# Designs tried in a protein design chat: VH-VL binders against p56860. Part 12

Target 1, 255 residues: p56860
Amino acid sequence: MMTAEVRTPEQGGGPLTTEPRAPRSAPGHADASAPAFGPETDPRDIIRWALAAHPDLLMPSAFNLNGVVLLDLAAQAGYRGEVVFVDTGYHFPETLATRDRLESRYPELTFVTLNAGASPDDGQTPPDLYASDPDACCAARKVDPLQRYLKEQGPSALLNARSRDQASTRADIPFVEEGGARRRVNPLAHWTREQLEAYAAEHDLPVNPLYFDGFLSIGCWPCTRAVKPGEDARAGRWAGKGKTECGLWQGENKL

## First folded at step 18 (VH-VL)

Design c60
Fold by ESMFold2, look of step 19:
Structure c60 (fold): chain C 255 residues (1-255), chain A 119 residues (1-119), chain B 107 residues (1-107)
Amino acid sequence: as target 1 above (255 residues)
Amino acid sequence: QVQLVQSGAEVKKPGASVKLSCKASGYTFTNYYINWVRQAPGKGLEWIARINPYSGNTYYNEKFKGRATLTADKSTSTAYMQLSSLRSEDTAVYFCARHGKSGWDLDYWGQGTTVTVSS
Amino acid sequence: DIVMTQSPSSLSASVGDRVTITCKASQGISSWVAWYQQKPGKAPKALIYYASYLQSGVPDRFTGSGSGTDFTLTISSLQPEDFADYFCQQYNSYPLTFGGGTKVEIK
């Protein structure tokens, strides 16, 4: 039997970049520095960088306009990983249908639905908790299942669909957030609603039909209304309750 | 912890069908796609198809479309593959495997089921 | 379909040897490559994902490298338990495809 020709990593295949990366023996390359990204940066370049640095990256999504656009851009950029959706038991039927259309359109992605079998009458929360204490409702039905999954999976980075144009509470989000258990990447940070709409139309993306009825930010049906002309995209979320962000973006459970 | 336990060996005649099972334990069954891969005697691995046990969504290698059918039963955490119109060249070990950390890398495999097709 | 051409088809080696196995993809596949070990009569065991990332519980003597079309699995110091078949797999595109395998035998 012939002995195989000896090769070294430096003699092997071509790099993803102009320079070979260090040998790897653990998930992700958390110490890889992000390039200088700016408002004109193609989000696909940000996603390609994130993939190369964090092949275990994971994409949470509620399939709003931003999320649908990000999903398409990620697929084009080579993403093959998980798209993670939490079934709260209170999603609009249109949201569930959008999820199903996206799964059919992107067979190259892995779609994960957490809290499977959830329904309003499943006993996970008291009746009407969404009205009396929406923070507690979100904690039980959305935040807890996602955080449990993230702890189990241990991804080194998340790919998030947030943009600065969505609400005043998001005006300062960067492309890459450091610190905590994992890096957070916001490729759409500087895209406007108009850019997102134009992209979705050009690519015939399956956008939640409620968007076209003025539901510019869609969550659970008890906590979501259509926005009025001139309101920001999130004005219909928890209207009159003093709550402006989901617990996923605030406090100890921030993604 | 994670286990995929497959059904026992099958002997079939040409033209018959076989239905193989793959029972998952040690993880949340509906969170992971199940892939089916076969290995003919003395040969390499050939991917057949995959299914999302949550939704039932499937994708088939074109070579097996019309003959392979994937299903999943959430209540028993079991994935199934039925292969119809069997021929002698379908003689192989059939594996199930779940999707991995970066997509379609396959991180856990069942022990395999031997299917023998002979007259 | 993306063809994964694996070489050598077999090799003989001694415990302690450095072993190198290569796969070449018929087109660019970035780093969407996994490597598997398979012992006779057993299922494949995952070793490497995304060309160079080590699966949990796999010894550090296994290393993967490459991107684009050329990929390498190296065993830095062969151990008795490493005598097995090895396969690469691409997951850039459907259908998923595997290399033809490399049998690593004891001298």
Scores: ipSAE 0.718, ipTM 0.871, lowest interface PAE 1.5, mean pLDDT 87
Fold by OpenDDE, look of step 19:
Structure c60 (fold): chain C 255 residues (1-255), chain A 119 residues (1-119), chain B 107 residues (1-107)
Amino acid sequence: as target 1 above (255 residues)
Amino acid sequence: QVQLVQSGAEVKKPGASVKLSCKASGYTFTNYYINWVRQAPGKGLEWIARINPYSGNTYYNEKFKGRATLTADKSTSTAYMQLSSLRSEDTAVYFCARHGKSGWDLDYWGQGTTVTVSS
Amino acid sequence: DIVMTQSPSSLSASVGDRVTITCKASQGISSWVAWYQQKPGKAPKALIYYASYLQSGVPDRFTGSGSGTDFTLTISSLQPEDFADYFCQQYNSYPLTFGGGTKVEIK
């Protein structure tokens, strides 16, 4: 009577350690660190970097000389995103016409005008607010509309036309600004007014005609005058009001 | 929610004109370009034109220049496309679409309008 | 005009399969490519923008890749709802142009 020892198969079902699949690294966001740019760096290369890192990049513009030059360079660098303009209701006709010319010249870009239908009599602000409280006027008619749109769009970066040569307050503007709600890229940080003018002339860019009448920095017509020879380019902005910026770049409403 | 609602199907004779509508809602109409794209039966997509509803600025595919006309009514948030001198080859579903986050990608589309051109 | 050559024109696959669709541009277009899904009798649905960025609400099984001239849409594991037509689009230059489409059918 040979007792057949039934070898019980050891079910060595070792627990499949489901190693937590390492979170698939999001496709290589290009090294979030900005390259070392210098004064001789082609702005187009800076823009190409910015586009690669931030494809949802937006370009706020008021279509001043710097803005027009940046727009052309951006188009050449392959930008195809939005150019965002805020209608305050107080723009010069020449500014609006410049926008329209640019939209026609650069069909590859998307020109967005916020606050459509804005006018001095639209009830958004008291008619004399620009005189009594320029900060409140700019907040209501320019900053708030832009901030609302940027909150909606949620761009990871902005492409800005600011340069060191525009004002003493901008003397230290870097190519890339970190911190705040999003990254800010300033490809023209080191371009002088002379370089900008030369570029615009060479490429027959549609610069606002008021520029040639001494309006070196153009905003709303109640708060903008031509500058005199030897004055700062922004001396014509809010002249006599102790205000030098619109509030977009500083404080709680920083873009 | 963003919506583009297009007008109903059209049947036209050769040589006639058709005007299609695209009503936008759920966003600020003037902040986004409207594109028009068509698709012939069993075929791919063909871009026709785009309009900025704010400025009225338009850009057309050369193939449709002189026959297609885009307009926009801000008061009703409605974009229009008129196509004239219709041919049998214009038989297609026509879509309106909004420009997207990165430029001329198209993020929201209308349901389409069937246009049939027959003798 | 920029020609977008899309391949294959059709493919048969099973649920769970990996599916790859390619689009080749006639010239360099950086990353200005979008991908769309279209079901019968419906409008196209945006999937990918700027070659590799997922549109909001699109499942992560969809991935876009490529730059320059060669672009790819990949579905990592095909789901029943993914049987549809797919199109690439370039938006580097006017006129905007589309690929010929790929029909993904059930095997």
Scores: ipSAE 0.908, ipTM 0.948, lowest interface PAE 0.5, mean pLDDT 93

## First folded at step 20 (VH-VL)

Design c73
Fold by ESMFold2, look of step 20:
Structure c73 (fold): chain C 255 residues (1-255), chain A 119 residues (1-119), chain B 107 residues (1-107)
Amino acid sequence: as target 1 above (255 residues)
Amino acid sequence: QVQLVQSGAEVKKPGASVKLSCKASGYTFTNYYINWVRQAPGKGLEWIARINPYSDNTYYNEKFKGRATLTADKSTSTAYMQLSSLRSEDTAVYFCARHGKSGWDLDYWGQGTTVTVSS
Amino acid sequence: DIVMTQSPSSLSASVGDRVTITCKASQGISSYVAWYQQKPGKAPKALIYYASYLQSGVPDRFTGSGSGTDFTLTISSLQPEDFADYFCQQYNSYPLTFGGGTKVEIK
């Protein structure tokens, strides 16, 4: 006695399969929740956690004080990955020299400079754009090259050097930011400028010498000045132009 | 598609020098370090050195320091390794490879160049 | 130099077999291990980075595990294209060093 075809309902998680399962450690798997970090947490513990969860982690840097301190802490924590710098064509010579000193000091890291061959006269932007429309200048020479690289590489997390003490616009940054295409990790979120300076001095770090002339946030030379006493560290960025944050920290381009 | 295409086989006498090339395509050449690795007949892999094609910064295995010289030509997207004072022990296949996702993992390799050193 | 001791040096297996290859580092290297496949006369092909993460296009029958000093590459169901030499590599410290290799041969 033959019966009609019988189908069983789909079970939770779909049909059973005999094929081998994908390794759970492959890039793009859901990661475990971040530990409960606090203001006293050693940044190296945060970095070690981030690296174990995200071995494709990238560290964008402009080699300011925070970035140099983070780079040293990351090297100590076992980071071997990329430190990504965008050449806008408008960097101070001191900034480029700082990059070179850092590359020599940390041969275990991979230093990536984006937008190779950039110069003020390379035709990527009109020569007066930094003055007339600094947002458009930053978009073309800094934001677009970095976002293009991030799209190509597809990292699951970024290691950022931001701290709450840098500016009022950063007062509430957490250790770990969720959402978007990738996690954003801020190991130095609760470090003060005093702590960063003390660390850099103790470890004889190659800090951009302009920092000691009052350039507390260093970007492109046309849009950067020394800060006045009592100003936020970023007050020297785009002074008198109504701009306070780069597009890297706003909207879908936020790092 | 990422490709590293290496120069052709070389036969050399002891004491000579050889200069090998590795031409990159399918990616931005200056964004990736180039490593050089060799494999002697019947032996394992041995790392020689690496170069940042953007900065020309180099780091050499001490075994090869003073004999190996790495250079890069940004305009042709080509990395070079010169090995001097060749000995029979330098007979090997020489590979170039670029750095990977988590540092010095090597994600793409050239096809290799055979160097034979004999009297 | 960090010594990578790889075992076994060779093994014979059939299609469908489970194959396990080990590497031991002479000191702690975190998870900075890559695994490569190499066929005769060819360059190594990257399989795994950071001990357990698959390279793009590598089938999931390849599994890496371990941290610290002890690392394992497993092929869960050997395929005809998997008969090759396999090497581990540490990238925690200079100089970069490789295991001695494991030849996986056809029975």
Scores: ipSAE 0.801, ipTM 0.915, lowest interface PAE 0.9, mean pLDDT 86
Fold by ESMFold2, fold request of step 22:
Structure c73 (fold): chain C 255 residues (1-255), chain A 119 residues (1-119), chain B 107 residues (1-107)
Amino acid sequence: as target 1 above (255 residues)
Amino acid sequence: QVQLVQSGAEVKKPGASVKLSCKASGYTFTNYYINWVRQAPGKGLEWIARINPYSDNTYYNEKFKGRATLTADKSTSTAYMQLSSLRSEDTAVYFCARHGKSGWDLDYWGQGTTVTVSS
Amino acid sequence: DIVMTQSPSSLSASVGDRVTITCKASQGISSYVAWYQQKPGKAPKALIYYASYLQSGVPDRFTGSGSGTDFTLTISSLQPEDFADYFCQQYNSYPLTFGGGTKVEIK
């Protein structure tokens, strides 16, 4: 039986519409403005807003501390979408094991590993490119596979794990970035490393065990070392190479 | 041009096993989970299980746990489901389908494989 | 298991009619509902995801709405190719479950 709703003449002025707009599959067709978020805003509220506005939302991750915390918060906030990881062929075994533990712990999420089967000797890059030209190495083995996937999928937004406390290059990260190919959402923008560690410990999250050996930012094994006490969390990334950010966070197609 | 092409019809006796295949083309096989869903004659759809072809990670509907086994072969871009200890109530069309844009919505489906279990 | 109660089980309609199919979840599922069309002897075809988002290549006469427990699929002006079975599916929680279906027939 079908029932139509009838609006009576005694109701006041017209209601504000809350009916969702049916989207087309194309970048930037979201019509929701971001609320005013502040430093005390629960990251789950930011994630819930982002998901409601962008159900095609994707979460890129390398499964560092921030990423693991974000993944748990996203699952709690009702995220069911993709967690996208790029296999560069140079990941630590501990990183690959962390990916597997997260997949098992969060069966409600969809885990995508790009460039599957990559290895140092697969011919994707010349030998020792990670040493001689780390930007070219990252471009070929990390940036290009992810950007190709994002172009194919065309998500209207990304859910990123960056926080201001990670590095001086990240000090001004907002909760929501407009511009570029898609909206970028940083629910953890104002969380400190201490808050992230406390959250991960409280919830017994599967953090990459190398983190506890001083690897505060973990990338490819040839370009990653433990940091010294008091160093910037990213000081161990590309040490001595003049590089501080992955190409994923730079340029017109930055995450 | 995403395609999931399934193996041909099967006729089985009670107590036998069947192994169904689902060959993927037109996309990167290891990027998408494969789900298995069945439809008994004149009935609705029933989800069985899903597998990640990259990791072999699986999750089974409890009703099929112990009888259904999912595998994937990356080299042939083919997912498999084996169903053991067949009963007449297992007579159905069995579909494979890949995960969609929003998680476990299913955006592309195979054509289905009819399995008939009769004495 | 989350039960998806779909109504009606069948309906008869003419080309050009507006058709509404409902699906009620036994518990809150946010907006994690998909809708499928299935013709005799064929696989289901995805129409809608996340309650209201149109799958690529699906005409905009198909509209999904709802959140929480109550969801609808509306076909604003039936075409001859729309006479089929329709199913809702929840994907908030395992196991994934489907509604019982609605057969849309020519009147």
Scores: ipSAE 0.846, ipTM 0.928, lowest interface PAE 0.6, mean pLDDT 87
Fold by ESMFold2, look of step 21:
Structure c73 (fold): chain C 255 residues (1-255), chain A 119 residues (1-119), chain B 107 residues (1-107)
Amino acid sequence: as target 1 above (255 residues)
Amino acid sequence: QVQLVQSGAEVKKPGASVKLSCKASGYTFTNYYINWVRQAPGKGLEWIARINPYSDNTYYNEKFKGRATLTADKSTSTAYMQLSSLRSEDTAVYFCARHGKSGWDLDYWGQGTTVTVSS
Amino acid sequence: DIVMTQSPSSLSASVGDRVTITCKASQGISSYVAWYQQKPGKAPKALIYYASYLQSGVPDRFTGSGSGTDFTLTISSLQPEDFADYFCQQYNSYPLTFGGGTKVEIK
């Protein structure tokens, strides 16, 4: 037979115990702790976790190999949200065609193209800025449109396609980066170029055809070339300009 | 202020077509898909189709494929739905709505357009 | 097509009451459920997305819960402006489908 135990004095005079308020529904915002992920973790499990914690996730993409692989993995993991692409006015036609093929293949995703109608002559930047000051050109035509959209939408997390194998500036990226305006999730952090290529081939993904001509990191046509044998995949970006990253991965509001 | 303003009521005979409009304001029209949903009198909601105004990419509920046609005019920030071969069962209020934060949740809706199909 | 079975079809309640509305999906839909309020002659108003996340400006007396196939909208301490029709919607798979609705009426 149970005996009652004294849990709370009923006698007056002192302060009453303040019962904790029941938590509201799912946390969803940046307060959920990430599990311990390792090199063996399936990127789909990372994406499922990120989505459950952050259903307002956004996926920025320039539709390079990493981005196309991430997009397919996200669709398999149940992602239904936005894939956000910035039209700088300087993309290769092949990049725009790849975007269109991906939209047709994944009707369950929402494809957003920012800065629609952009062209070299649209007056957003001086005509030669891409050569004279690539950082300023990137800020105006890529970074600023995306940052304005992110401020407007206020997502609690981003789903990024970065991997450590892409460049020395990315060698230490974690699966989940805390801090700043939003959490940043890198499900492919530990995948190699070889794994990405094998995945894309196995799943018959619509890869930018310039990739097969040696364009291993594709940005705007004035700042992108095919890489030479033995070069870093990003060596074709801003060749001769001393730049290896765009402003999206730098500064206070980096992705 | 996000706003979707729809065209006025329509009365049609069986076999005719109707073209409904949905004019967007207060946001960048090409950044959001437009969905079309209808509600017959005293009934629930039925999704018809959606369009990406940037690319004109569409996806239709199979029930309406071949009869519904979605278009968008970027210059006027207006989405359109044409429904052909009308029948009395097409009598409904037709809404446009844009996609939301987690995909196909619908965060803003137009006021609706009543379509009446009778002989 | 995924069928969303909503219950009850109607209920009668007083201001201050707790109201619970249920939707059951015919197959697993993760948490891809939205809830809407609709007043007579008006468009639906979005309340909740992803089963449990409040839309901006929606009072916190509205609570969504559930995952998989069974979902619940709860209104704590019903207010006069809450007498309306309520619908769930799944957005896991095309075609998007809605529950049959629940009319919440004054007792």
Scores: ipSAE 0.776, ipTM 0.905, lowest interface PAE 1.1, mean pLDDT 85

